# Designs tried in a protein design chat: VH-VL binders against Putative transcriptional regulatory protein rrnAC0199. Part 22

Target 1, 159 residues: Putative transcriptional regulatory protein rrnAC0199, of Haloarcula marismortui (q5v5e2)
Amino acid sequence: MDERIDPDELLAAVGFDADESVLTRRQAEVLALREHDIRQSDIGELLGTSRANISSIERNARENVEKARQTVAFANTLTAPVCVDIEAGTDIYDIPPTVYAACDEAGVEVNYGSSNLLQLIDDAVDGAIQQDTVQVPLRIDVTNDGVVHVRGQSAERTE
Short names: E, the ipSAE of ESMFold2; O, the ipSAE of OpenDDE; V2, 0.75 times the mean of E and O plus 0.25 times the DockQ between their complexes.

## First folded at step 13 (VH-VL; framework fv_lutikizumab)

Design q5 (from p2 with light chain L93Y; at its last look DockQ between E and O 0.64; V2 from the best seeds 0.00; counts 0 for: pae E 2.8 > 2)
Fold by OpenDDE, look of step 13:
Structure q5 (fold): chain C 159 residues (1-159), chain A 121 residues (1-121), chain B 107 residues (1-107)
Amino acid sequence: as target 1 above (159 residues)
Amino acid sequence: EVQLVESGGGVVQPGRSLRLSCSASGFTFSRYAMSWVRQAPGKGLEWVAYISGKGSFTYYPDSVKGRFTISRDNSKNTLFLQMDSLRPEDTGVYFCARFYTSGRYDYFDYWGQGTPVTVSS
Amino acid sequence: DIQMTQSPSSLSASVGDRVTITCRASQSIRSWLTWYQQTPGKAPKLLIYKASSLESGVPSRFSGSGSGTDYTFTISSLQPEDIATYYCQQYYYFPYTFGQGTKLQIT
């Protein structure tokens, strides 16, 4: 008995609800099948469509998941309990201790080690760190779940 | 396969300088932070220097700060450690190590074989 | 600086034994802890990262646990090839610091 994976059973097992998801049912089916290491070609055959279509569906599904993730991240940033301003000229050695102290005060656990935190800053704002010095003013937000968000601050908004 | 090969070790007198090199292969060098870690004879491991992937920032422990300089040439996949004002306490095997970045954390995942440095009068 | 206190400094056990090494940080390092294995004349080898994550290719007999300040490294069944010195390391705070090491021997 070729125990053909039933997409409906897979979705039911994980509690998928199309009304509560940013994914369409078809997108959810494709992702569920891919999670079970089913090839796109096999999924196409199973669902009666082309591999190309499955590929497109999967891509769109993953994009939607990423958009949802980013949206949630944004929302969490709005309510971030920790906000640290870093001035230009700041020694990078002072940044992790400052952020950690602020998080401790807020009762938030930071999910970044010192190197990762600095790397995140450098990646988030191009040219933010040069020769162990902050080059531009920065805002560091830490969400309740310990996620760090970094943005550059324009000099003008010091009102 | 990831490979790290240290070179430049040797015997020097106190107060002299030495430059170590680490040749990296098997990965995109510029994407990874790198470090030097040393081990004195019969002793434990001591972190010596850190450099970010782009070389934007560096870190040193107090034991070597002001004397050692970590740098990198990403075009040549090479890590350097300039050691100035060497002391007998700097004697040991020097390892280059790669930081693997995964999500919110990085860790030393690969190490070179090490190059020996001896500082003696 | 974060002090990493590793214990014991040396350990002798028999093949098949369960081996446990502990590492205590002077303050919480929030699971930013690695365990390395080093055989004489060789480079350290990563075994465990993030306190409990097993590095790819490392035998499943190796494990790590712990949180906050207290961490444990375990070999469930000691093998002859496990003769080495083991180190814990925190990488949450600069400067990165190592435990003193545990020399493991087989009786």
Scores: ipSAE 0.747, ipTM 0.878, lowest interface PAE 0.7, mean pLDDT 92
Fold by ESMFold2, look of step 13:
Structure q5 (fold): chain C 159 residues (1-159), chain A 121 residues (1-121), chain B 107 residues (1-107)
Amino acid sequence: as target 1 above (159 residues)
Amino acid sequence: EVQLVESGGGVVQPGRSLRLSCSASGFTFSRYAMSWVRQAPGKGLEWVAYISGKGSFTYYPDSVKGRFTISRDNSKNTLFLQMDSLRPEDTGVYFCARFYTSGRYDYFDYWGQGTPVTVSS
Amino acid sequence: DIQMTQSPSSLSASVGDRVTITCRASQSIRSWLTWYQQTPGKAPKLLIYKASSLESGVPSRFSGSGSGTDYTFTISSLQPEDIATYYCQQYYYFPYTFGQGTKLQIT
């Protein structure tokens, strides 16, 4: 047990306010202690609960953080200045130049190189790339901050 | 600790084939694109093959296109380079390299020690 | 293809000298450039990524700058262990290309 670590002090230092966060105070305490390398069992002793309960709290806290990141990403794409539609059958090596041209026209600096863009597509949409071609219609959005979001499109929704 | 270990190099005659292997450990192999980079004796570095993390796409510069084939077995954490129709100018040390991709980063961050290939009559 | 031209191809300098190596791309690469160090008989080692960001564990005497097509790598005070060949590489468009290399030696 690390008696030098006070979760109330840690949260105060970063200005944590449970009323303004998707994290409960207990979730924030657990994450803060984990950031300082405190084991789950020791956190349980500190907070008066089991290691298993701390593990559950940590998992839920990290899930909430991930959902919050996804919500912010979604909100940012609603007004994304760059939206590029890619048809199925497109040669993958045409995609980065197309995205860069659209970003240049909109005055947006993209933060991804060609390989990174293709990897993002491949990771974001299962089965999107095979044999150097795009397998499904794609939508690529670039935010004002240069962040790229990729999603598949149904052909019936492109009209 | 990221480890990349190449094998399969050797001395071969022009027109023959070699198959290089790279054993990977210390990271989630399938999440990283991989490449082969070669270095002729006393010369600079030349990128010769790229494969995406899932293996869904590959790229080759014109110097080796049609003769070299990169592949991977993600269940065995192994990268391969099939080198056909070898030429004397293919002589060099062949490095296995991990392609780091995370947000704004897209470069080779870890390299193997290399395996020598000599193509001579 | 994006051609990367390094200058000089070789140089000699004394311990403590400021060393500068330049790299010019044939088109804008938006600072998507790395600098590698290769000591003889060893694999290349990443020093600088995204033109100016120092990789963890790399001494602070190494630095990079530049944008667009013109990039500079600097060793602020040369040390004996810095004897190596230095390469720039762009990773903006396929194929990812290296500069020709700069062989650095100490007088």
Scores: ipSAE 0.316, ipTM 0.613, lowest interface PAE 2.8, mean pLDDT 86
ESMFold2 (binder alone), look of step 13: mean pLDDT 91; pTM 0.911

Design q6 (from p2 with light chain T34N; at its last look DockQ between E and O 0.50; V2 from the best seeds 0.45)
Fold by ESMFold2, look of step 13:
Structure q6 (fold): chain C 159 residues (1-159), chain A 121 residues (1-121), chain B 107 residues (1-107)
Amino acid sequence: as target 1 above (159 residues)
Amino acid sequence: EVQLVESGGGVVQPGRSLRLSCSASGFTFSRYAMSWVRQAPGKGLEWVAYISGKGSFTYYPDSVKGRFTISRDNSKNTLFLQMDSLRPEDTGVYFCARFYTSGRYDYFDYWGQGTPVTVSS
Amino acid sequence: DIQMTQSPSSLSASVGDRVTITCRASQSIRSWLNWYQQTPGKAPKLLIYKASSLESGVPSRFSGSGSGTDYTFTISSLQPEDIATYYCQQYYLFPYTFGQGTKLQIT
């Protein structure tokens, strides 16, 4: 695999443009090589650095990808027709019926079933669910296309 | 290839306990919610426990709530069902099952072959 | 809990027959219903999700329809390999519940 993989060719093939990305070119190179199952140690040899440094670059690259996903989600929720506020202390099994009722009132067809919706909440906000109870206030937005976005709310903005 | 293998079934007396295990392979276990579904002899399917991918929440129907405990060890790709205070009506084949979740779809897409549990005096 | 009632509990039909099984929910489940097939001694297999969507690799003779509380599963032309028990299952609200099952036999 190593001798057939060139990160410059990988990035060119997908049209990577550092000027239009939250990733540095080095971060994109590391991610592209990892997607092709190149070990971190081999990437370090290719790029003239340690495996530990490659591990750090990969971690930071994946953090940037996640922040970009959250930024897009935020932009989409600014105009969402359905907005549901969930208080801390809410039993999580009350959330799907509440979201579905709000969507029905707005004429919006949701794209998430009950377990999928709860898993989305669990994944979107670290520590949001513990012992079947919401731990922080949440905002759930549903777009016109039925896509669900979840974010936590700060205490100073939940009055 | 997704594989689910149950173990730990057997014959026990009423009031005793039994622990079932399900070994998972072929997928990223921690990203999927899991369940146990049972089937009494000659009877239909009954959902008996649910656990989220991270294990942060669980659900039980009233028939087993307080007696059964679902858990998972994501480092070992293993799902568990602890069954306490067993009753004869808990007799059946116990399947572990994976939830497929994609948009509006929730269903059991992969099932184990099942492990038999018999509760009798 | 949402109760799912299947009808009939058992039926016999000949190869080539059209087979219809119904499932009624105790409250609206918004078409969030699956149909499973279980052959004897085996784990269930998903056939239909979201009331009417056919799972990949499932023969086109299987179909589903319905809304609200009333759902129908159909085999347009029964084949010998279709001998099984069929279950509906709602996934609208926890706990997810199954119908009692419909045992299908071939004459």
Scores: ipSAE 0.496, ipTM 0.732, lowest interface PAE 1.9, mean pLDDT 87
Fold by OpenDDE, look of step 13:
Structure q6 (fold): chain C 159 residues (1-159), chain A 121 residues (1-121), chain B 107 residues (1-107)
Amino acid sequence: as target 1 above (159 residues)
Amino acid sequence: EVQLVESGGGVVQPGRSLRLSCSASGFTFSRYAMSWVRQAPGKGLEWVAYISGKGSFTYYPDSVKGRFTISRDNSKNTLFLQMDSLRPEDTGVYFCARFYTSGRYDYFDYWGQGTPVTVSS
Amino acid sequence: DIQMTQSPSSLSASVGDRVTITCRASQSIRSWLNWYQQTPGKAPKLLIYKASSLESGVPSRFSGSGSGTDYTFTISSLQPEDIATYYCQQYYLFPYTFGQGTKLQIT
């Protein structure tokens, strides 16, 4: 008996609840089957639909997961326990220690090494780092789960 | 396949300059930070220089700061190390290494074969 | 600078033995630690990243553990091809620093 992978069993095993998920049951089924290395064509056959449809479902499912992730990330940023302001002219060597110290005070474990933190800054704000110096004022937020968010600050906001 | 090939090593007198090159292939060069790591004869590894993927920032230990300059030409997939005011203590094999950064971890995942540098009177 | 101290500096063991190398940081490095293997005449090779994650393609006999300042590298069953010098490396703060290395030999 070719133990045909039962999508229902897969979902039950991982505790999927459609009422508590941003994914539809069909989306969850497709992702679960893909996680088990089942081809889209085989999934289509299994579920009685076309490969193209499975592809679409998978794409949408993954998009929903990403949207959910971004939403959670945003929410976490709103409650970030660590907020560090970096002034223009700051030596980039001072940024990681400053951020880490703030995280220590807040009891947060940051998930970025020094290079990654700086890379994140450079990627988040174009031109933020030149010749080992911060070029624009920055705000660095660290969420409770240790995720770093960087934004540029406009000079004009005199608090 | 990722490849890193160092060149430019040689024998020089103290106070002289040397320029090392590292040719990279098999990956998108500009997406990765790069480093030089050296090893004195019979000794351990010493990090020498770091450069970000875009070249926006660099790092040096105090042992070489002010004397060494790391740079890169992303259009040519080449990493450089300009070594000025060389000292006998700078003698060793110099490796270029790719530094993978994923936001979760950083590591030197690929290394060149190394190029030997000898500073002697 | 963060100092990385490895112990022992040298080790001899038999094939099949369990080998343990320790690395101590002068301050907490929050698991930002890698382990490298360097065979004679070759470039270093990454084995473990983030203290305990095994690099792709690395045999499962290699493992890492630890937190804070104290880290351990383990070979569960030593093989002849494991003759090398092993290095820990922190990337928590610049400058990046390596341990002094542990030379592993087979008796």
Scores: ipSAE 0.363, ipTM 0.746, lowest interface PAE 1.7, mean pLDDT 91
ESMFold2 (binder alone), look of step 13: mean pLDDT 91; pTM 0.897

## First folded at step 14 (VH-VL; framework fv_lutikizumab)

Design r1 (from q6 with light chain Y92W; at its last look DockQ between E and O 0.55; V2 from the best seeds 0.00; counts 0 for: pae E 2.2 > 2)
Fold by OpenDDE, look of step 14:
Structure r1 (fold): chain C 159 residues (1-159), chain A 121 residues (1-121), chain B 107 residues (1-107)
Amino acid sequence: as target 1 above (159 residues)
Amino acid sequence: EVQLVESGGGVVQPGRSLRLSCSASGFTFSRYAMSWVRQAPGKGLEWVAYISGKGSFTYYPDSVKGRFTISRDNSKNTLFLQMDSLRPEDTGVYFCARFYTSGRYDYFDYWGQGTPVTVSS
Amino acid sequence: DIQMTQSPSSLSASVGDRVTITCRASQSIRSWLNWYQQTPGKAPKLLIYKASSLESGVPSRFSGSGSGTDYTFTISSLQPEDIATYYCQQYWLFPYTFGQGTKLQIT
C-alpha cells in the first residue's frame, strides 16, 4: 500500500462536497482510491473494513453515479432538439450516421466523432454493445450545444 | 509512465499466420481503446484495427477485414493482433497505439516502438 | 472512406523558414483532424488535435487551422529537429484515415 495515498487529500483535490453529491463520503473515498488503482483489499485495510464491504460500497457508489447520469440524461432529453431511438440488434456502425443525420436536420452541430460516440454508448450503458451489436434499446439525445446523452430504454416504450 | 511494447513480428510466407502482442503499462488498460497502425516500408500510416476499452466492439478497414483479428486481455494488460492469410502487402512495421477519447477530440497519444512484419516468398 | 490528400508530398526549407502543409478531406470532417510528426525510425507523435489544438509539451511554433474539408499545418520557424514526415488524420468517420504524409527536409 502506498503510504502517500490519503483519501481525504484525494477528495479535496477533486473538490468533493458531500452536500452537492449523490455519493456519500465513504462512497467517494472508495471511488477515488479505485481511480488510483488501489485494490479493494488494500482499501479495506486502509479504511479498517473488509474487502467484501468495500466491494459493496463500490458497487453502490457506481450505481448511484449511474442513476445520477440517467437523471441528467433524462432532464436533457426534455430540451434536446435531437432524439434518436436505437433498437436492439442494430449494427453499431449505423448509429453515427443516424445521429449525424438527425443533428443535421435539426441544425445541431454534434461534438462527437464516430469512435467517441460509440465509446460514449459503451460507457454509458453497460452491456449495451456486444460484438458490434446493440443489445438493448437505447435513446440518444443531442443538446443544442451538441452534447450527446445516452440512456437505456424499455422495449415497450411508447412514443 | 505509459509504455507500449510490441512483439511477435517476423518473417513469414504468404498465406501463413502471425500473432502480434502489445504489452501495456503505466495506465488503466481497460479504460482505453487500443489500435494497431501499420507502416509499409517507405510508405505512410494505415489504420489496421480498433478495439474498445471493454472489447465490446472492434473495427477493421476493408484491407484486412476477415483476415485480421484484434483482441485484448485486460487482466494481463495485453493487446493482440491475429493476422491470418498474410499477403506481401501486409509487410511493414506494426505499431500498437493507445486511443485517447475525451469530449470533442480523439487521438493516438502513445505509441509503441513497433514490430516488423515481413511477408515474402 | 474519407480520403485525405496532403500537399506537398515533400518539401525542403531553411532553418527559420515558415513551413505550411495542407490537408484536404474528400468530405467535411468538421475539424476532427489530428496532425502527427514522425522522425526517422520512430513512432508517430501527436502535435495537433481537433484541427488547431496544440498537444501538451509541443512547441508553440507548431499550429493548425482549417474547417470543413481544408486544413493547414504550420511551422512558424523551422528548426533542425523538425526534420520528419508529417501526417494528417481524420477521426470523424470510420475508417480513420491518414494523409499520405509530407516529408520535410532542411536545406
Scores: ipSAE 0.717, ipTM 0.851, lowest interface PAE 0.8, mean pLDDT 92
Fold by ESMFold2, look of step 14:
Structure r1 (fold): chain C 159 residues (1-159), chain A 121 residues (1-121), chain B 107 residues (1-107)
Amino acid sequence: as target 1 above (159 residues)
Amino acid sequence: EVQLVESGGGVVQPGRSLRLSCSASGFTFSRYAMSWVRQAPGKGLEWVAYISGKGSFTYYPDSVKGRFTISRDNSKNTLFLQMDSLRPEDTGVYFCARFYTSGRYDYFDYWGQGTPVTVSS
Amino acid sequence: DIQMTQSPSSLSASVGDRVTITCRASQSIRSWLNWYQQTPGKAPKLLIYKASSLESGVPSRFSGSGSGTDYTFTISSLQPEDIATYYCQQYWLFPYTFGQGTKLQIT
């Protein structure tokens, strides 16, 4: 166990402010210590709580980080000047021309070549491409700065 | 350092098949799209196959579509080109090339030395 | 498919000369164009990407310009080691295509 690691110093170094974060201070402390490879049991000893409580705090902290990332992505796509819907069954090689045509119409310069755009789709939506065909409906948004965001439009997640 | 080494070229008769291999080293192979580019004797370069880093999609120009198949084995850092129904027009040097893709940049940043293929009677 | 046409197909120049090679695309490629150098007996090497950006480690005597359908590659002061065939290559749309090449000879 490394007793020289001080979570207050770690958080100060990155300028953490709980009042401006989706993370509680305790959640931030746990994440910072985990980034330094401190095991959960040792964090519990350091912070005066159980390993099980540390595990729960870490899980909740990571969920909050992921939710924050999704919130920022959502906000950015609301103002994108280019929005392209791609139907399932579309030949993937029709996607770059379609996106580029939409960007041309909107006066937007895209910063992705054709292969890079397809790679972005392949990375952003698991299983989106199979046998050179789009497997799920996609939404592609391009910002004024040419940044591309891709998401699947599965209808089955609403329960 | 990045190295690409082709093998499997040779002389074959029209209508037969040949399989090229490219052994890759010095980089994380699965993170890079790969291509085969050929050059007929005394002629220019022709892109003949593309495969994404994960192998999830491929592309072929019409000149070889349906006859050539690109594939990769990421566990063995190896790229393949299966060439079926070979024609005399397929004669040339075949280069294995790594494709660098980042933002606005798509280009062949590393090439092998090439393997010759001759299709003739 | 986007056809790429280079001009001239060959040229000769003296050491120290300014050399210009042009490349015309059959449709706009929005500056999504690379230039490669292929020395005799070797594989091609990237010199210029995105029409005008110099690849790391490439001498500053090489440059590129152009937009739309018309692109230019320039060697400001030709050196003996520049004997090669030069290719433009578009990467706007699949399939990516090369120009037919320009053979550069010294003297």
Scores: ipSAE 0.470, ipTM 0.729, lowest interface PAE 2.2, mean pLDDT 87
ESMFold2 (binder alone), look of step 14: mean pLDDT 91; pTM 0.900

Design r2 (from q6 with light chain Y92W L93Y; at its last look DockQ between E and O 0.76; V2 from the best seeds 0.00; counts 0 for: pae E 2.5 > 2)
Fold by OpenDDE, look of step 14:
Structure r2 (fold): chain C 159 residues (1-159), chain A 121 residues (1-121), chain B 107 residues (1-107)
Amino acid sequence: as target 1 above (159 residues)
Amino acid sequence: EVQLVESGGGVVQPGRSLRLSCSASGFTFSRYAMSWVRQAPGKGLEWVAYISGKGSFTYYPDSVKGRFTISRDNSKNTLFLQMDSLRPEDTGVYFCARFYTSGRYDYFDYWGQGTPVTVSS
Amino acid sequence: DIQMTQSPSSLSASVGDRVTITCRASQSIRSWLNWYQQTPGKAPKLLIYKASSLESGVPSRFSGSGSGTDYTFTISSLQPEDIATYYCQQYWYFPYTFGQGTKLQIT
C-alpha cells in the first residue's frame, strides 16, 4: 500500500464538503481511495475496519451518487424542452436519431454525438444496455442548453 | 503513463482467422471506450471496431461487420479483435486506440504503435 | 455513412509558410470534427478536437475552424517537424469516418 495516500488529503484536494454532499465523509473517503485503485482489503486495513464493511460502504456510496444523479436528472426533466421515452428492447443505434429529431423539433442544439450519447446512457443507468439493446425503459431529457440527462423508468409507467 | 501495446499481427492466407490483442496500462481501462483503427499500406485511416467501457455495446462498419469481433477483458486490461474470414483488403497496420469521451467532444487521445496484418495467398 | 473529403490530397510548402487544409463532410456534422497528425512510421496524434479546440501540448501554430459541412485546418508558420499526413475525422454519427488524408511536404 502506498504510504503516501492520505484520505484526508485526498478529500481536501477535491474540495469535499460533507455539508454539501449526499455522501458521508466515510463514503467519500472510500470512493476517493477506490479512485486511486486501492483495494477494499487495503482500505479496510487503512481505516481499521473489515473488507466487508468497506464493500458495504462503497456500495452505499455509489447508490447515493446514483440517487443524486437521478434526482438532478428529474429536476432537469421539469424544465427540459425535449423528453424522449425509450422502450426496453430498443436497438441502441436507433436512440441518437430519435433524440436528435426531437431536439431539432424543439429547436435545441444537442451537445452529444452518437457515441457520447450512448456512452452516457451506458454510464448513467447500470445494466440499461446489453448487447446493443436497451434492457430497461429509459427517459432521455435534453435541456435548453443541449445537456442530456438519462433516467431509468419503471415498467409500470404507461404514459 | 498511458500505454497501449498491440500484438498478434502476422501473415495469413485469405479465409483464415487472426486474433489481435492490445495491452493497456496507466489508466482505469474499464472507464474508457476502445477502438481498433487500421491503415492499409500507403492508405488512410479506417475505423474498424468500437467497444464501450463496460463492453455493453459495440459497433462495426459494414466493411468488417459479421467478420470482426471486438471484445475486452477489463480484469486484465486487454482489448481483443477477433478477425475471421480475412481478405486481402484487410491487410494493414492495426492500431489500438483509447476513445476519450467528455461532454461535447470525443476523440482518440492515445494510440498503440500498431501491429501489422498481411493477408495474402 | 458520412463521407469526409479532404483537399488537397498532397501539398508542398516552405518553412514559415501558411498552410491550409480543408475538409468537407457529406452532411452537417455540427463541428464534431477532429484533426490528427501522423508522421511516417508512427501512430496518429490528436491536434484539434471539436473543430477548433487545440489539444493540450499542441503548438499554437495549429488551428481549426469551420461549421456545418466545411472545415479548415491551418498551420500559421510551417516547421520542419510538421512533415506528416493530416486527417480529419467526424464523430457525429457512426461510423466515425476519416478523410483520405493530406500529405504535407517541405520544399
Scores: ipSAE 0.614, ipTM 0.802, lowest interface PAE 1.0, mean pLDDT 92
Fold by ESMFold2, look of step 14:
Structure r2 (fold): chain C 159 residues (1-159), chain A 121 residues (1-121), chain B 107 residues (1-107)
Amino acid sequence: as target 1 above (159 residues)
Amino acid sequence: EVQLVESGGGVVQPGRSLRLSCSASGFTFSRYAMSWVRQAPGKGLEWVAYISGKGSFTYYPDSVKGRFTISRDNSKNTLFLQMDSLRPEDTGVYFCARFYTSGRYDYFDYWGQGTPVTVSS
Amino acid sequence: DIQMTQSPSSLSASVGDRVTITCRASQSIRSWLNWYQQTPGKAPKLLIYKASSLESGVPSRFSGSGSGTDYTFTISSLQPEDIATYYCQQYWYFPYTFGQGTKLQIT
């Protein structure tokens, strides 16, 4: 094999610490290797297990990541001093001034530039932005540390 | 090594169109927002187009809005600028630029060499 | 749009001199400001981000300061390779805008 990847080196490069993560070390190894487009069967060979076991580990790892994301979103909403509601149909370039104005009123310094804030919205809610327009109602929360959290008001993945 | 290489510049008459390309390598292209920044002869820098990493949104200043279209093909690591209805004031060097974003930091961390565009009758 | 006004538009200095360039925004940009260096015939290069933080690999003779609407870029001891045009750029509101540039020349 021409371009072997060492999962221990990958995890060290990103500073992974299993004691501070919802992921087990094996789950983190599998996700890191998948991020480098390594096939599940090749990961199984590399880690000394079956492709089927790798598939199960990957599924469980991705479930843990999603649960962690939702837990952080909930906690941020409970404690955020700044909450901004954005209506569907809003021009996305009106969002950063609105968020910044709300943060000014609360005495909070935002930790995101305008470009990064819009990218965060685009990443956080699938299909939230199309043709420069917000497609679903959004809630934007800003913590005292200036960390921004975004969620859809129509409760994506709600049940 | 991050590399951005522009192409497609040239001399064209007013009212004509030109398409610029920027070939990207050395990084995961789809993770980064990209821009075109131009510089008229003897003048400063002007941000003329922006596109998000997934291509879901774009921005244009009024000077080019409706005439310029930024796009990207993430499968080919290529950024494009379609410039229609060109005017003499569009003359300049056009740079492809990558945005670095990390919390409170947004800046153009890598730039191409620039491709010259001349619009003259 | 936030207008960025640099001062001076040009200046001449000798090797070893302290050089100061100012940048004024038309409204508060809360230190969300970058400084770029552009050598003639080359692309701009980031020197300073968030008003005062040096980009990796940038010599310590470069510094930035300021807040609100008023920002300052300083070269503590000018070197021959520092001859360029310098641009401030705000990233508080879209569109991100540049100052008109300050051309630094050797006497």
Scores: ipSAE 0.413, ipTM 0.687, lowest interface PAE 2.5, mean pLDDT 87
ESMFold2 (binder alone), look of step 14: mean pLDDT 91; pTM 0.896

